# Ledger of designs, part 12: VH-VL binders against Flagellar basal-body rod protein FlgF (flgF)

Target 1, 245 residues: Flagellar basal-body rod protein FlgF (flgF), of Caulobacter vibrioides (q06171)
Amino acid sequence: MDNALYVGLSRQMTLRRELDIVANNIANANTTGFKVEDLMVRTEQAKPAKTLDGSSPVKFVMDTGVARNFTQGPMTKTGGDYDLAINGMGFFKVQANGGERYTRDGRFTTNPEGILVTQAGAPVLDDGGGQITIDPRLGPVTVGKDGIVSQGAIRVGRIGLVRPDDLSTFAKDGDNLYRNTTNTAPQPVTDAQIHQGMLEASNVQPVIEITKLIEIQRAYESVAKMMDNTAELSRSAVERLGKIN

## First folded at step 4 (VH-VL)

Design E27 (from E12 with heavy chain A102S A103S; framework fv_lerdelimumab)
Fold by ESMFold2-Fast, scan of step 4:
Structure E27 (fold): chain C 245 residues (1-245), chain A 123 residues (1-123), chain B 109 residues (1-109)
Amino acid sequence: as target 1 above (245 residues)
Amino acid sequence: EVQLVESGGGVVQPGRSLRLSCAASGFTFSSYGMHWVRQAPGKGLEWVAVISYDGSNKYYADSVKGRFTISRDNSKNTLYLQMDSLRAEDTAVYYCAKDIASSGLYYYYMDVWGQGTLVTVSS
Amino acid sequence: SSELTQDPAVSVALGQTVRITCQGDSLRDYYASWYQQKPGQAPVLVIYGENNRPSGIPDRFSGSSSGNTASLTITGAQAEDEADYYCNSRDSSGNHVLVFGGGTKLTVL
């Protein structure tokens, strides 16, 4: 009886986490550069920091986390001078939240100082880690497939693309940004291209996420009914014992 | 063009092992969960196993649990099914199929299927 | 234990409407998907979720569900619709295991 209730509670917690993830995916189905998230459960091999006999004993740990699918979303033509999309695996660098952050969201603009920024006002960084300044008096900006930013004959800078050795080391840091969680810097990328006048759409499949949402809600209700029945049986048993005594 | 091509089927004696392969092309293999489904001659479809996009989660039908192992190599765009302790009832055409969802703990619908490979378990 | 039950055979006259049903306790919580299989061919997904068609599936195919029953409806059946139809859903255990119905052979007269 108690085991059945415990199982129900555990399942409800898992379903709640899945519901939150699916709801977030749906909320971001039309967010430029957004990457679909899922709940992941896996067993990891972990080593303790200390050993008693000079060996490195190994432990296996069950881990539950959020996995993110970095698969490229469809490209949408906008014609905007500062709308940029990456074709291939790479990330824009921006200066935000006290450091270098990474994003696939290429909805850029210029601030009053002419600096190329994200919608949140974070500067977009060149391949050297500096800012890119656009002078509106020099006419429209052109961004080449290699990231070179030009105004007419003048080269203004080069948008640097980077990628980590392991995409799972990128953690969400708000505003469609990722933070590097390791001490290894992301590597420069040359096998990806930048397309001006295009934006990368979310890789969310809305129909699939909505179907998941409905099914998770139904499953949650089913588990709740099971738990209610278990509680009623427990209450009935206690009442019967009370009458005997 | 999205394609899945199974291989490795054949005739095998009871108690032996076989490894099936499924070569994927035309889509980002590492983004999708993959399924194995079988069909005994003249019978209906039976779901066998699924593996998550990154290989970290695997689920099996009770009929094959403990005997079959699903795995994948995303660098080769290839899905595998290691079949151990084969029985006569494992005789079937084995299909690999792509999940419609790009990632997930819950695996749903199989939108692309291979042509299948026949496994015959007989003495 | 939950299983999906289908009638083994059904017939429909050319141009008429047919409904193929699938029953199981898991269908109270999860939508059924439907697969069409012609002799010697791999299955083809025709409906997923409640009523979603993959690209290339004719609009005469639709899905519905109520309680423990899911249905595939073919409105204005064509000769090429003659095939075996399988429902698929998750088992009731919550272990991410999928189960197929036994299949329904559709004959178009």
Scores: ipSAE 0.448, ipTM 0.758, lowest interface PAE 2.8, mean pLDDT 85

Design E28 (from E12 with heavy chain S31Y, light chain Y30H; framework fv_lerdelimumab)
Fold by ESMFold2-Fast, scan of step 4:
Structure E28 (fold): chain C 245 residues (1-245), chain A 123 residues (1-123), chain B 109 residues (1-109)
Amino acid sequence: as target 1 above (245 residues)
Amino acid sequence: EVQLVESGGGVVQPGRSLRLSCAASGFTFSYYGMHWVRQAPGKGLEWVAVISYDGSNKYYADSVKGRFTISRDNSKNTLYLQMDSLRAEDTAVYYCAKDIAAAGLYYYYMDVWGQGTLVTVSS
Amino acid sequence: SSELTQDPAVSVALGQTVRITCQGDSLRDHYASWYQQKPGQAPVLVIYGENNRPSGIPDRFSGSSSGNTASLTITGAQAEDEADYYCNSRDSSGNHVLVFGGGTKLTVL
């Protein structure tokens, strides 16, 4: 096999992963609470057999996964009693089918039992890890900036905001949910505020993502042409040497 | 092991429609761009269309642009060609072919081909 | 818009070398690929990226290019090499559109 062809194929695999991430970002440009992703790429130097011409070690690229940008997206006023946005770095806790999960998507509602749930029906958890039950007969719901949920004079509970010590420990698990990949529970957050009647939009900037897509496409073709040119230059050099001999 | 099988060909009158299918097996279909190529009886090969690995990008030869639609269903490992407003000059054996490059957005080379399905446009 | 031109026929004696040519303005900027087609069969990719062989293609097949011309060379032609050969490249006006040459019928004598 041509060594340059091997390097080109490895680069094409990396570009495909970049393409998938950018395409997913574009698909979620209008998804409430979505956080933009990028590929984390590291370069590793192969340790080749020493050559007679003293060639440098071959470099190849290996990806280490994805990096998520948790920069706050713009907030939109909706006026919905169960629409909640977080101002600051924190996550809502929900009890999903697969366990406790975390989200920035505050499009909530109540189920027939009066439990505060996500659009998928997962209960939103309070600061003690329990469910929040709202009785519509007790009047309108008020959510304070500190997360305290009240109906008139009755305190219903407090929405639990949490944050991991290291944001990179949160892995995506389905649409708009994050899974804790460690055995250390996220810690309660008191320096973030909740705004009732607002939703946090995606932090995707479509123009930037489309620009990345075009650049990935051009890079893919450039790598393909490089592989073709490397093969041709090698063959041409051999042919020229043969002709002069 | 890697195979492409076309179906849906037949005799059709001018101005009508026909849909071709191409069933893929033995490789990860969702990784590769797919092509349609045709060949009129006793004539040469003519490239028709290509679709990206995820179906987001499609390109057509000028002779079929606006009349033919390429599509795919990655869950069924199947490629499609919807042919509308058929003309006598569309009479050909239609081949589906796999692009050599995985997840490529620029298409170059067709390394695996089906056996073809005959479409006859006749009045 | 650019078309690819091939001679319609060429012949070679068994065991001898033959070169099939393809000409077009797009070949100045893009590499050619070559497809072999035997009667009643689907095409087979023989050369891609100007001079790369897919797995299973005999080493007697090679490709080259100069200016607006691409060539397929068969060194030591065998009886089973008798077929139609098509060059393929990108259209000069579109990066994503492909065009085939008219084909060359190779007869092995």
Scores: ipSAE 0.000, ipTM 0.393, lowest interface PAE 15.8, mean pLDDT 81

Design E29 (from E12 with heavy chain A101T, light chain Y30S; framework fv_lerdelimumab)
Fold by ESMFold2-Fast, scan of step 4:
Structure E29 (fold): chain C 245 residues (1-245), chain A 123 residues (1-123), chain B 109 residues (1-109)
Amino acid sequence: as target 1 above (245 residues)
Amino acid sequence: EVQLVESGGGVVQPGRSLRLSCAASGFTFSSYGMHWVRQAPGKGLEWVAVISYDGSNKYYADSVKGRFTISRDNSKNTLYLQMDSLRAEDTAVYYCAKDITAAGLYYYYMDVWGQGTLVTVSS
Amino acid sequence: SSELTQDPAVSVALGQTVRITCQGDSLRDSYASWYQQKPGQAPVLVIYGENNRPSGIPDRFSGSSSGNTASLTITGAQAEDEADYYCNSRDSSGNHVLVFGGGTKLTVL
């Protein structure tokens, strides 16, 4: 029966979600290819209905989701033959978790069969959706900026880079992978380059995320304190009235 | 099992330096802020310092600021306290303690404590 | 120090309720936590974030606050509750620096 308490509970729930997101960002500040996340607050318009007055009021409904920032992270030189980084907006394709998945994490290696795989053993896919097989007998691997994989004069394949029309349709699917949530396949990109011997670092800015944690934690404790003070004042008033009566 | 073990305490003369270590096990050390707290013989607890999960942020009590340096090595699961310009009033049992919140959250609550290591500064 | 003030001693009869108080201006804007320390042992967190208990802490321990005062309540005090109790909170500047109260020695009669 106290509106202040209801508002406090709603705010606490939102702040807890913000804490979880920021904590996850900080936990992944050193994860190759990780993309920073933020809380997304949406306004939902009332469902259109036939009305005599023709009005369509907008109602603010707090619908909280997670938005991911796909801004490029810093590039670091490793010198590894199978360490690949993407300069531009694109994703590697891999065959994992029962289907096609996408990633910015270019820490690759070869398996015993010579197939180019992720650290988890998932095959990296070429521009046609097939696997890329490296023959150790043909010598060292060179990956060009256009994704062409060569061993000497032999063209082994081309690493496929894709991008969805809407980045918000990509959802996390473990191991730094994204799954497409729509029925529209991501499209090949030509405006991104691959750099061999480099890895893309996380785009998390730890100082900014820690500052957000500090602010959110302060707000959380302030709201919780307000709710506790309201409850104590109510309890004290009831006790005082009881003693008089 | 979550455990913290302090070491490096001993008897030292005023004006000298000493480095304490705290070995952590049973949890993801690199995900938690860490504290140093001391207690002079027969006295109460005094908070000394805190370090963030990644070592980027450090905060100190005014009584030790400029003399003590908190640091950590996440590859060794070890917390350190470098104590310079030691004074008689620094004589205390030094505890390391783990913050309750993971991933660089605000530093408030110490849920796991070591057994402590005694530092005696004799004049 | 005077940042957080506690009474130095309090007594309670076995099975009765006792309230230990902590007072400081920082408690208007932040919660207190409470630590139990028995002779020769490391402190143990018994209450955090006003009234949350860590796993393993008996339900007879509870916390509350009002204005600039925080309280630790032990309902049905047991012999093993005899210890020193320290409150802890952020200092008045709110700058990530923590401060302990002077401690309260609880004697269970």
Scores: ipSAE 0.000, ipTM 0.403, lowest interface PAE 13.5, mean pLDDT 81

Design E30 (from E12 with heavy chain S31R S56W; framework fv_lerdelimumab)
Fold by ESMFold2-Fast, scan of step 4:
Structure E30 (fold): chain C 245 residues (1-245), chain A 123 residues (1-123), chain B 109 residues (1-109)
Amino acid sequence: as target 1 above (245 residues)
Amino acid sequence: EVQLVESGGGVVQPGRSLRLSCAASGFTFSRYGMHWVRQAPGKGLEWVAVISYDGWNKYYADSVKGRFTISRDNSKNTLYLQMDSLRAEDTAVYYCAKDIAAAGLYYYYMDVWGQGTLVTVSS
Amino acid sequence: SSELTQDPAVSVALGQTVRITCQGDSLRDYYASWYQQKPGQAPVLVIYGENNRPSGIPDRFSGSSSGNTASLTITGAQAEDEADYYCNSRDSSGNHVLVFGGGTKLTVL
């Protein structure tokens, strides 16, 4: 039946999206600062068209999207001077190609000009929106829990941590970065701390993601088999009907 | 220490209402789905409802759909079950349980449970 | 009728192996989880996602699944394993509803 085939196609599309998301989570299980994603299926009832006896069918609207879990991942001690982790809810600001972006990935380094940058070369921004320049001749860098960057007695700058009023407004934008989708700037945070010599691991739970992957694959195969059987049965019926005089 | 504590149970007449609460501590409550499960005296476990981490998605067992409402207040780390139009067959110990998986779609493994609160529906 | 079927009771001699079985069509697509409940206590998750043990669960507990069947195996049963065991999984419908099996009472002789 066409109705059964349509339902199968819709289910198959949803399972494919779930599969892609879970596979991406697994691929990023060891990516510093990565936040696990899940498919959100939101179903809402549309206002029914009114008739004299209320005989109009109710319309349903199904919205799909991706939800990101910003729960803090495990912390790992690295001892790197430019490895930074955030304890609490906050984001580093970086100046990427295309504008200001946000990240939990604290794997930083310095470029030839001494500027603190991400692995992709994007400058890390201070609380005023400027760059942080390190002079290697002044000795090792110390980053305090409040984000103050110093070399010995010299204050170099303060790493600015920010948080949006609504975490769902941060959209993924490559290179482990988030883009603010609203016109409201993220606000400075005071209840988060920076730990030098540590990195935040991914919050992916690999065992859970792997079990999801297997279950989604099984469900996808079940739907595909059902659709294949439905298509074959329909083809057989059409052939038999075509022989009627 | 991850902990869930239910409250709000008691004796109630058929047709009346009760609201159960579940206070969560020791984990980031706002990032996990939460379940209600019940058990009638001398009977087996029956799943009642689940709510997503953000409160948007809610699903119910057919036996309670239309009568019970699951909700949460992430600012208070508290899960609720509003029970309306109570029947004798709703008599049970009600457990609050945390889903093992975070963020959105429910994975349906309940790794932490409260001690339960008894609801008795009798005339 | 129940969506997930369990035998109501099984017995095992101390130190021997016992298998508790759960059967239902949804188990073709979804793994069962297993919960242990002792009298007067809340349930405890002992196996999830086919054969994963939460922290603190002894290694004598293991899980398996094939087709429409999931099994909990206890190797070298101990007196403290005497309890009710429930399987749990998704129902066969197109929504996010869970269902428990009827439970199996394990007696350790």
Scores: ipSAE 0.478, ipTM 0.785, lowest interface PAE 2.6, mean pLDDT 86

Design E31 (from E12 with heavy chain N57D, light chain R28E H96K; framework fv_lerdelimumab)
Fold by ESMFold2-Fast, scan of step 4:
Structure E31 (fold): chain C 245 residues (1-245), chain A 123 residues (1-123), chain B 109 residues (1-109)
Amino acid sequence: as target 1 above (245 residues)
Amino acid sequence: EVQLVESGGGVVQPGRSLRLSCAASGFTFSSYGMHWVRQAPGKGLEWVAVISYDGSDKYYADSVKGRFTISRDNSKNTLYLQMDSLRAEDTAVYYCAKDIAAAGLYYYYMDVWGQGTLVTVSS
Amino acid sequence: SSELTQDPAVSVALGQTVRITCQGDSLEDYYASWYQQKPGQAPVLVIYGENNRPSGIPDRFSGSSSGNTASLTITGAQAEDEADYYCNSRDSSGNKVLVFGGGTKLTVL
């Protein structure tokens, strides 16, 4: 059996997954708060149960997954009253997808009821897990660096910032939302600041991602060419055998 | 706002030619691959062709290969489909669509679509 | 014939969960994307890269894949979800060409 062909097929599949991740990063290069992703490969040793009179062989398993880079993206000044950026490691809390979700995307607005919401209409949660309601009759909103939301002299709430102990426990639940995969609640943060009138861009570096895309495609074509050459040699051997009279 | 507007559809006799245009606005046209997709009246979607961001790479469905030519003019933000040797089975609404991936050779997902232009091939 | 196979029709009661499936050899190696089309309208991308939603697509839409089968799941179907749904992926030959499934008409009862 041609082992090189099977190795090539496996490598093509891995390169295709890398390509999909890079393409997704590029698609989200302009998504506020988006965090760049990369292919993660891990190997674990499986230990089968012992049989009656002996040990079963040890098996190695390779898994592929996605690693996310939570490094802060560049900030841009918009001047929008409801545009908020976090300076430091923290996440906004929102009520979405049937529960509490987390995001770095600070493109907020108010709904007709005056509730502070995301662009998708999900309520932004205060430090106590409640909604923040803005009264349009009280004038413009000011958001302090500590998250306190005020209209003139009236305090209307405090935007809660949280952080998990382990960032890898946050799983994607939409393009700019994260779900906590554990039963341990994220903790309030005191070392991050909120800046009103600014938005955090994605941390995708488009030139780097495009370079990766081109390199992955070249690698894919190289593997495809190797497989084509291997298949041609196999076909030639079969055809020669088929010429027997 | 990101928009695609198709034009050039109409009634044409079998064996004749027709050229469709797709005007793009609201995004960096020269950075994205572009697709043509068609839908015969009352039928499902059929992918037709794709062109890379720089025009260097093109792929076609077997049903149109050798008869249709996809091209683009990045200076005018316009995509084209030249349709030669038209057949009755080419009758369809033709959509242009933007690939989600920038500057890529492999084409995956069509995130923005035009409203389509009807091509009717009949005698 | 399409290399991707879909059932032509499926029904779901308002507020209930429905799964639309797409089957084809290419799905072993390539992710499926899903397009929603309402009568007289252009298609709308609802899921790409297995389970990513474009901006504006409700969270009740999700995707999954296993082997040669891809699925679109709508949890808590709404009246406005009534439409034709098409899967899309690469053809099974591994060429740089795309193929659509035949489409599934979803009726919300």
Scores: ipSAE 0.000, ipTM 0.408, lowest interface PAE 15.1, mean pLDDT 81

